# Designs tried in a protein design chat: VH-VL binders against Counting factor-associated protein A (cfaA). Part 7

Target 1, 212 residues: Counting factor-associated protein A (cfaA), of Dictyostelium discoideum (Social amoeba) (q54z64)
Amino acid sequence: QFISIQKYDFSGNCKNSSDSASSFEASSESAAICMQNDLLSGIVTNEGVCLIFNEVPTTFIISTKGDYIVRSIYDINDNNCQGGIIENKAIEIDECFVECADDYHGSTYLFSTETSLNYPSNTFMEISYNGECDGQWKTSFNYLQYYIVNKCNVAHEIETHTFSVGCNSTSSWVSEYAGEVCTVEPTVTTSYPIVDNCGDLDNSNFIDYCNI
Short names: E, the ipSAE of ESMFold2; O, the ipSAE of OpenDDE; V2, 0.75 times the mean of E and O plus 0.25 times the DockQ between their complexes.

## First folded at step 1 (VH-VL)

Design v8 (framework fv_navenibart; at its last look DockQ between E and O 0.23; V2 from the best seeds 0.00; counts 0 for: pae E 9.9 > 2)
Fold by ESMFold2-Fast, scan of step 1:
Structure v8 (fold): chain C 212 residues (1-212), chain A 124 residues (1-124), chain B 107 residues (1-107)
Amino acid sequence: as target 1 above (212 residues)
Amino acid sequence: QVQLVQSGAEVKKPGSSVKVSCKASGGTFSSYAMNWVRQAPGQGLEWIGQIIPIFGTANYNAKFQGRVTITVDKSTTTAYMELSSLRSEDTAVYFCARETRYNWNYGKYGMDVWGQGTTVTVSS
Amino acid sequence: DIQMTQSPSSLSASVGDRVTITCKASQSISSYVAWYQQKPGKAPKFLIYAASSLQSGVPDRFSGSGSGTDFTLTISSLQPEDFATYFCQQSYSTPYTFGQGTKLEIK
């Protein structure tokens, strides 16, 4: 069984709690809707895999328990998830919810489980292996992370920069924008070759796949 | 084409903190990893930590964990390293260095652009 | 942590000599090794990445080789500007670690 985590764009407003300056809550529709046209990025993982992502300041293992997906969070420098658990977070399966960064920015998330591998088209994908990296990633991966191409993304930290991802069969690129929204003209575009040969990276190998 | 320019020399007392800046110009800043490396007088190079500015994520050498903070200000294209609870053995030249990625996800290529270094002297 | 050990710690050579510096990792690091040149009072200069790939603008008398635990930097015909300290660095896992350096001095 696979665990799917999907991140969607949220165009509504988030407001601080009236009782706390450090709290943020969705101010618009409280029953969030995860529409496929608003999908920005996602992760597909096997249960029990130690996940390390550049977008988050922690490492974590995902598992299932009853009607919940449980994230066990470890220090970012614990690349094996062998140390102490910092926190366990439980998320209800198939329940769309909103996370707010400030009064204007947020994202909706959906956590789900599937018995067969499912990933969307029009994506740039990064695939992790924990052994032989032989190009058979659909049967031998640890996890994969994808970005919907040409969608505007915000870093987890509140930023003045946004970015979009693109790719073709030979290259991937990141276009950066100076504002809180992606404009038609990026300020910087950085290109990288598509990597289909694995290198040893800490405890795993990675490849790229442009799924367009 | 990118250049890294660091702040000037600092003389600090034991127990104080120092914050060193590293300003990027003439290239992309956000799509690379930015490293901090120090060198004590007559000694070798020691990695302190790194930040990936596009994601805002930092990781640190455990030797400095709890004393070091690496941040970035994207509006000024400037990376910072702050080291607290200074001791005489922290006397060193501190360098920032950009790490070119082999692809978007990997910061494991090599440190291809270096700042000129900032001398930090910790004395009573 | 991965330890990087360089040999020799220092050597003396003459212009025109072939110079070899070695670097040994305490565990297998595939080809995740970079080499740097540092002159007194200056920041390190990037020479080689991925054990054997020459950085653009670096003279072709410099070459790197190795994989796993044993790595070598070679200067095929030493020039006056090559007298410096050389460092290897692993980027296989954090914390990144450097060799102790090899000081190349004029004979």
Scores: ipSAE 0.015, ipTM 0.554, lowest interface PAE 7.2, mean pLDDT 78
Fold by ESMFold2, look of step 2:
Structure v8 (fold): chain C 212 residues (1-212), chain A 124 residues (1-124), chain B 107 residues (1-107)
Amino acid sequence: as target 1 above (212 residues)
Amino acid sequence: QVQLVQSGAEVKKPGSSVKVSCKASGGTFSSYAMNWVRQAPGQGLEWIGQIIPIFGTANYNAKFQGRVTITVDKSTTTAYMELSSLRSEDTAVYFCARETRYNWNYGKYGMDVWGQGTTVTVSS
Amino acid sequence: DIQMTQSPSSLSASVGDRVTITCKASQSISSYVAWYQQKPGKAPKFLIYAASSLQSGVPDRFSGSGSGTDFTLTISSLQPEDFATYFCQQSYSTPYTFGQGTKLEIK
């Protein structure tokens, strides 16, 4: 019913790649490791919902037999996934894998399916929903994205910059760092009130939630 | 797919106000900062301010604070910039521009989508 | 406010030339620099973000480099459609500020 996408701290080895494009699914030379302490962020989505994944509009569905997930990729400007599918990719369920950007950089993922909606604690979440603007998002839920608070993330697969996300009951913030680790004072921190957005383009609504 | 369409040209007298609209279509509106930038004839670009519709908060260049108000109407996905106490130096093309995000709502890397511009002429 | 000083203010070049435009920040801004192309009567067109990352759909003859205070936009082999005015912008902190512009003209 639900597709869970978890992003982990990069593991494995991309040195056998002759192509540094982000379209790589996995390297034959990489050994992917998805340990719970390395979880950085994730997505929980219903099937067929349009969302941005790896910077492009994407839908995910579970195969008829339930043994793999189909990722459909759309044009970068097709923000509602209503145009033609550019590419379909099959993704193994419950199998940790690496998507390589170059010999030394990539992202580590685990895709799974779940019969109930769940998400980790100690997260800042943005939830997409339809219909009522009263904050009752679970009745019209589309997808949610989360970041584990105070974890160091790479800002872009090839970037040398990092960020962390924090929140409390009234605010969320993003701290950005110049280096490859979040060990020094941030170069900039941007904070926002926790809000529920109604009246966005089309019927899509978003709510921020600090789950701590 | 996102497109920004601005209101038409305005001719104003000194001391009056102008309100420029910027309607977004074809994409997400509420989670991206909407910026206002102006360009006087033959001159460079000057940032006026921004609003992030999901938060409803505006942030202004101090040069314009006290004379500018940036607002949003979420139901029509339209941002507005009103500049008061107009002077001849305010003659410019006024652009709205959406700020990019790299990571889930939290990245500032410039303005990837621009409106067509609104010419405001202030003449005595 | 962070001042962005762009050089040169104008540049004359021929099709096929390699062109460089520089931008200097009044303080360190890490890599938070964007570059834009603007043709007369048009809105700016987004080219480069994070100092060196190429926006989707921008030809690979455009490149950016730099960090800290000194940044460069390079066009490796100038094409007829590249004659325009170019601006750098710091995206490090508000108020966002732009360089004064570099007008690239055909010889």
Scores: ipSAE 0.006, ipTM 0.479, lowest interface PAE 9.9, mean pLDDT 80
Fold by OpenDDE, look of step 2:
Structure v8 (fold): chain C 212 residues (1-212), chain A 124 residues (1-124), chain B 107 residues (1-107)
Amino acid sequence: as target 1 above (212 residues)
Amino acid sequence: QVQLVQSGAEVKKPGSSVKVSCKASGGTFSSYAMNWVRQAPGQGLEWIGQIIPIFGTANYNAKFQGRVTITVDKSTTTAYMELSSLRSEDTAVYFCARETRYNWNYGKYGMDVWGQGTTVTVSS
Amino acid sequence: DIQMTQSPSSLSASVGDRVTITCKASQSISSYVAWYQQKPGKAPKFLIYAASSLQSGVPDRFSGSGSGTDFTLTISSLQPEDFATYFCQQSYSTPYTFGQGTKLEIK
């Protein structure tokens, strides 16, 4: 069973937060509210996999009854999620999960569980796996992250600039815009190769994939 | 964890060339930018150039254009920096440094993995 | 090329002090600034990117702030192991450029 996390554009629900200084102050609302916003990115992960989530090492575990997900946050220096847990948070499945960095910035997530892996279209995908892929990278991953391409995405986490992600069969890129819209020329564009590192000489354990 | 191991110290005559190697291990190689940075004695850091191995094309600081060549051997996950027409001013410690990739969750960072440095001394 | 003007060039402080190092870019570079710590005879160590999360192994007493042209590295409470030279670096565009460095010495 997989945990699916979808990140939606922030709707600005943080002004009512009790603590505007913590990026982990959260509220839950109906999933319908999340879906009113644009999907920006997502993560599909196995239970217990250590991944960087919102800048911190994090694991996700489905409750025994399957009614919620436990997010465990680790120390920023514990990239392997082997040390003590800093915080545990119960996250309701199929409900909007809103985290607020301050009164004006936050992130909106939708957590769900899936029995089968579905790759969203029009995405750039990064897939992490353990060991060799053996040509079966779609079934052997630890987690995958995907980003919706050709979208104008305003950053609502710690910065206010705007991003756009693009990709083709050979490369991906991230364009940054000075304003909050993507109607002007980007300030900077960083390009990356689409690389299949499965089983390479360094035993690399991730691949890039443009699913257009 | 990713490690970068550089070749040993070099002593060169003016006008000669030096080629420093940087072997990467413990992580991905081809899709990360490998940077070369030098530091003259008691001085600051100076960016020489970079290469993304899978692309094979290097970007250079114009200051070194024509004298520096950055290459990679993917089969050995090794990056190379060759500097020709050496001058006394080229005396420095040369570092290779891998640059992080953009990630939506934590953004774009700097050079998070560095080699131990290679001392290049140019003297007559 | 983008110039990074770092200040001060040197700073004397005591253990427990709050230390601030600044870096000014010759043009707006958004948040594309990294900070490094370097000790004698060692390679630079990556500390932080702008105001983002700390690099693994970096104590939380280190923090970064700034956007556009003005950036700051702050050590909230200086520890003995923090005495070193610090560099800012812009990664907005090539050629990448570094600040001149700030040598943090014990008072």
Scores: ipSAE 0.266, ipTM 0.763, lowest interface PAE 1.7, mean pLDDT 85
ESMFold2 (binder alone), look of step 2: mean pLDDT 90; pTM 0.937

Design v9 (framework fv_navenibart)
Fold by ESMFold2-Fast, scan of step 1:
Structure v9 (fold): chain C 212 residues (1-212), chain A 121 residues (1-121), chain B 107 residues (1-107)
Amino acid sequence: as target 1 above (212 residues)
Amino acid sequence: QVQLVQSGAEVKKPGSSVKVSCKASGGTFSSYAMNWVRQAPGQGLEWIGQIIPIFGTANYNAKFQGRVTITVDKSTTTAYMELSSLRSEDTAVYFCARGSYYKPGYYMDVWGQGTTVTVSS
Amino acid sequence: DIQMTQSPSSLSASVGDRVTITCKASQSISSYVAWYQQKPGKAPKFLIYAASSLQSGVPDRFSGSGSGTDFTLTISSLQPEDFATYFCQQSYSTPYTFGQGTKLEIK
């Protein structure tokens, strides 16, 4: 069983500031709406497996408990998630909710479970492995992260900067914009080769897949 | 192949601030932590802090907390380290280094060439 | 903070020699140790991760071993390009910390 985390565009206002260390709560005065046409990116991970996510220097297990997906966070040194739990966060399955970064910026999320590996078309994907580097990513991945190509995304690192992702069989690219919208010409476009063998980046446990 | 290219040498007065840049080229985006490590002349390596680009979350060595700020400009694929209230003891070569996951841990696998910062009158 | 202590601080050797450098952590860090090579005026080069795993492209004369608190880097047959300073580093918890370095010099 797989757990799917989908991030959608959000254009409302948030009343409460988000604490990135603590927040997985619905916040804001706007109703949450998760429509497929507003899907920006997502993560697919295995249920009940100890995960190491490159963007977070901690380990965690994502599991189901009743009507909830539970994220259990462990110390970075606990690579099998058998030590003490630092934090548990419960997210209601199949319920669309808003996470607010501050009073004006937020994202809409949907957590769901799947019995088969599903990911959207028209995506650029980064796929993480555990253990031996191999080319059989559908059966050996730790997690995968995807971006819908040609959709405007807000950079997590910079509030007022946006980006869009594109790819083909040999390259991916990021077009970045100085403003809150991707309607002007990009400030910069950076291209990267598709890494389809583990180890192309000095034993990196990642490969790329352009799904268009 | 990923390469990190840092800004040039700086000479600063005590009490001022310095901002060092580290531009990434090649490879995937946002999936790596960006670390800053310094080395005083003839001394060992000292970790300053890191930023996790996807979350904009920075984590600092307590020794530098309050004086250091690590940021990224995703549009230029550039990480920055700004160190304030400079003292002569801050004279060092400052390195940026990519932290990536090598099961079972995070390791600094790609390093910039270093930026020499000299703090003197 | 976890302290990493290397031994020896310096070592003189000849081409063809077997060289051993040790590193001790102030507390158990499982296998979360990396080794780096640094040549004068250059950035550190990543050699070994997870105590014993060799980075791609690193010659197989380099090897690492150890677990818990005691770790070892071995060069089985020293080559001219191996004269450098070597550092161990714990990746068990932040702040990440390095050993003081071992300078490998020509005899």
Scores: ipSAE 0.000, ipTM 0.472, lowest interface PAE 11.0, mean pLDDT 77

## First folded at step 4 (VH-VL)

Design l27 (framework fv_libivirumab)
Fold by ESMFold2-Fast, scan of step 4:
Structure l27 (fold): chain C 212 residues (1-212), chain A 124 residues (1-124), chain B 112 residues (1-112)
Amino acid sequence: as target 1 above (212 residues)
Amino acid sequence: QVQLVESGGGVVRPGRSLRLSCAASGFTFSSYGINWVRQAPGKGLEWVAIISYDGSNKYYRDSVKGRFTISRDDSKNTLYLQMNSLRTEDTAVYYCARGYRTIFGVVYYGMDVWGLGTTVTVSS
Amino acid sequence: DIVMTQSPLSLSVTPGEPASISCRSSQSLLHSNGYNYLDWYLQKPGHSPQLLIYLGSNRASGVPDRFSGSGSGTEYTLKISRVEAEDVGVYYCMQALRTPYTFGQGTKLEIK
């Protein structure tokens, strides 16, 4: 069983502001709409896996409990999620909700479960998996994170700066903009080569995949 | 062009203070955690501190904890290192180095952008 | 603290020869998310450090394909398939699994 976390564009006001970056505070269920055309990015992970985004500062497990997905947050130095749980957040499965950083900035999320691995097209994907680099990452992946290419994202919850992601078979790039809309010329574009770990015999791998 | 520029180094006596600055340009500063790394004359690299993209998390090497304070001012695209109670062993070139990027979740590409460094000399 | 140990500490190669540098960590750098939190940096004489490899095996932007990183857990290797004059400098491995981040002692690469 897989857990899917999808992030959608949100254009409303957040009167239920939060002082915590990891807080899940719904502003209003009537204001929360998860339309497929507004999808910006997402994560797909196996249930019960101790997950760090691809660096040390955040550690959590996502699991299911009845009609809820529970995010259990651990100390930043707890690499195996074996210590005490600092915080539990219960998110209703298949319910769209808004997380607010302040009165004006927020994001819309949808948490769901899947029996088979599903991910959208027109994405740049970063895939973490164990095992051989033999093209079978789908049977051994830990999690994957994707960005819908050429969609405008807020670079930081409080800031008005925005960014978009692009890729082709050899490169990925992030274009950053000094404003609320990505239609002006980007302030900077940073490019990275597409990473394939083919030929690496390690039991853990990192692969980029441009799914255009 | 993506750039980090350090300043504020100098020559001071033990027990004194210095504040280093790191000015960022060419990227969205508020989206990145930033590191301070130092190098004593003729020695290797030594990590000093990191501040998260939103300033909520700060980490230090043990030998500077309680003496050094990392901070940021995103309105000025500037990172700071306040160094109090300086010791001769703090003598080094101090670099700021761009760390992880926060988009949806966190993306780690190593420390991919470094400044040219600013020299701190603590001597009697 | 995680201790990083490099070998050799110095290496002298003829241009066009391959070079190999090893890095060992006092504990595993493999995280449950599947990544190995080990980077490789190069400091050319008189220059700031520059990133070569991140997360064990991923080449940084602009780094030539003659550089490769491999390894998992506690043992890692940086390989240069054919050394060029511009590759002279000190190579450092660094773990980013937990704070404090720690560097190896450095390996000095010289041309014969």
Scores: ipSAE 0.005, ipTM 0.500, lowest interface PAE 10.8, mean pLDDT 79

Design l47 (framework fv_navenibart)
Fold by ESMFold2-Fast, scan of step 4:
Structure l47 (fold): chain C 212 residues (1-212), chain A 124 residues (1-124), chain B 107 residues (1-107)
Amino acid sequence: as target 1 above (212 residues)
Amino acid sequence: QVQLVQSGAEVKKPGSSVKVSCKASGGTFSSYAMNWVRQAPGQGLEWIGQIIPIFGTANYNAKFQGRVTITVDKSTTTAYMELSSLRSEDTAVYFCAKDRRFLEWLPRYGMDVWGQGTTVTVSS
Amino acid sequence: DIQMTQSPSSLSASVGDRVTITCKASQSISSYVAWYQQKPGKAPKFLIYAASSLQSGVPDRFSGSGSGTDFTLTISSLQPEDFATYFCQQSYSTPYTFGQGTKLEIK
């Protein structure tokens, strides 16, 4: 069984103050929207696996307990997820919710379980797996993450900036934009080669896949 | 674009602690990992640890575990490294450096922006 | 813990020379290696990421190659401003580790 975490664009605002009269602002507290056309990125992982992310210096398990998906965070030095839990968070399965990065910007999330591996097309994917890399990542991965290409994502800071992801068979790239929209020329574009080589790694092997 | 500005030089006695700051301006502070790296006089680069500001999580080189603490203040876009129980061999230039990542989940490819360095001298 | 072994430790060259610096990882790190240039009294400058991708603003005379365990940095036609110390770094897993550096000096 797979656990799917999907991140959607949220075009409303997260301000809880009544000093604004906008109907869009009023809907930000209760209008969780998970529309397919607003999908930005996602993660698919096997249930109950201890996950060690090089990008995020933390160790955690995502599992199901009753009607909830539970994220249990462990000390970074606990590579087996067998020590004390630092944080435990329960998330309702198949329920959209909004998480706010600041008073004006947020993202909508959907946590679900799947019997078969599903991921969208037109994505850049990073695939992590442990053990032998035999080219059969669809049956051997630990987790995968994807970004819908050419979608505008919010990068959070004191001043909001945005970014988009693209790829082809040989390269992936991230374009960063000043401000809230990706409609002007990017301030910077950073390119990375597609990594389709597996190697031994403490915890996992990584490959990239441009699913265009 | 992004700039990292560190606090000034420090002279410390053995057994004391030092806290170095690194203020970020421009770019997307919360979306990057912030690293701390030191360089003893005439020697190479040694990674101390990192923090992911958006999550508040820190990861340390085992060599420094137990005497280093890395923190962040997102409201002032400032990262801090505190090193305790100082010894003469801790005399070095300490650098902060952001990872080359615009997405939290993409692989890290290197440290693209560096602070100017903070000289820490430990002497009696 | 991944060890990065860099060679040579020092190299003497003349303007116009082709220079190659090598870096060997103790285990496979795919293409997760970066190269830096450091001048005396300055912070390191980012040159190359993902083994072979040139950072914006870095002159075309710099190039990187390699995958797995063996990596190289090449300067095709050395200029006066290129005399500096060069470091490789693996970004594959923590703790991040650097090569010991190669000091490029005027012959």
Scores: ipSAE 0.015, ipTM 0.479, lowest interface PAE 7.2, mean pLDDT 76

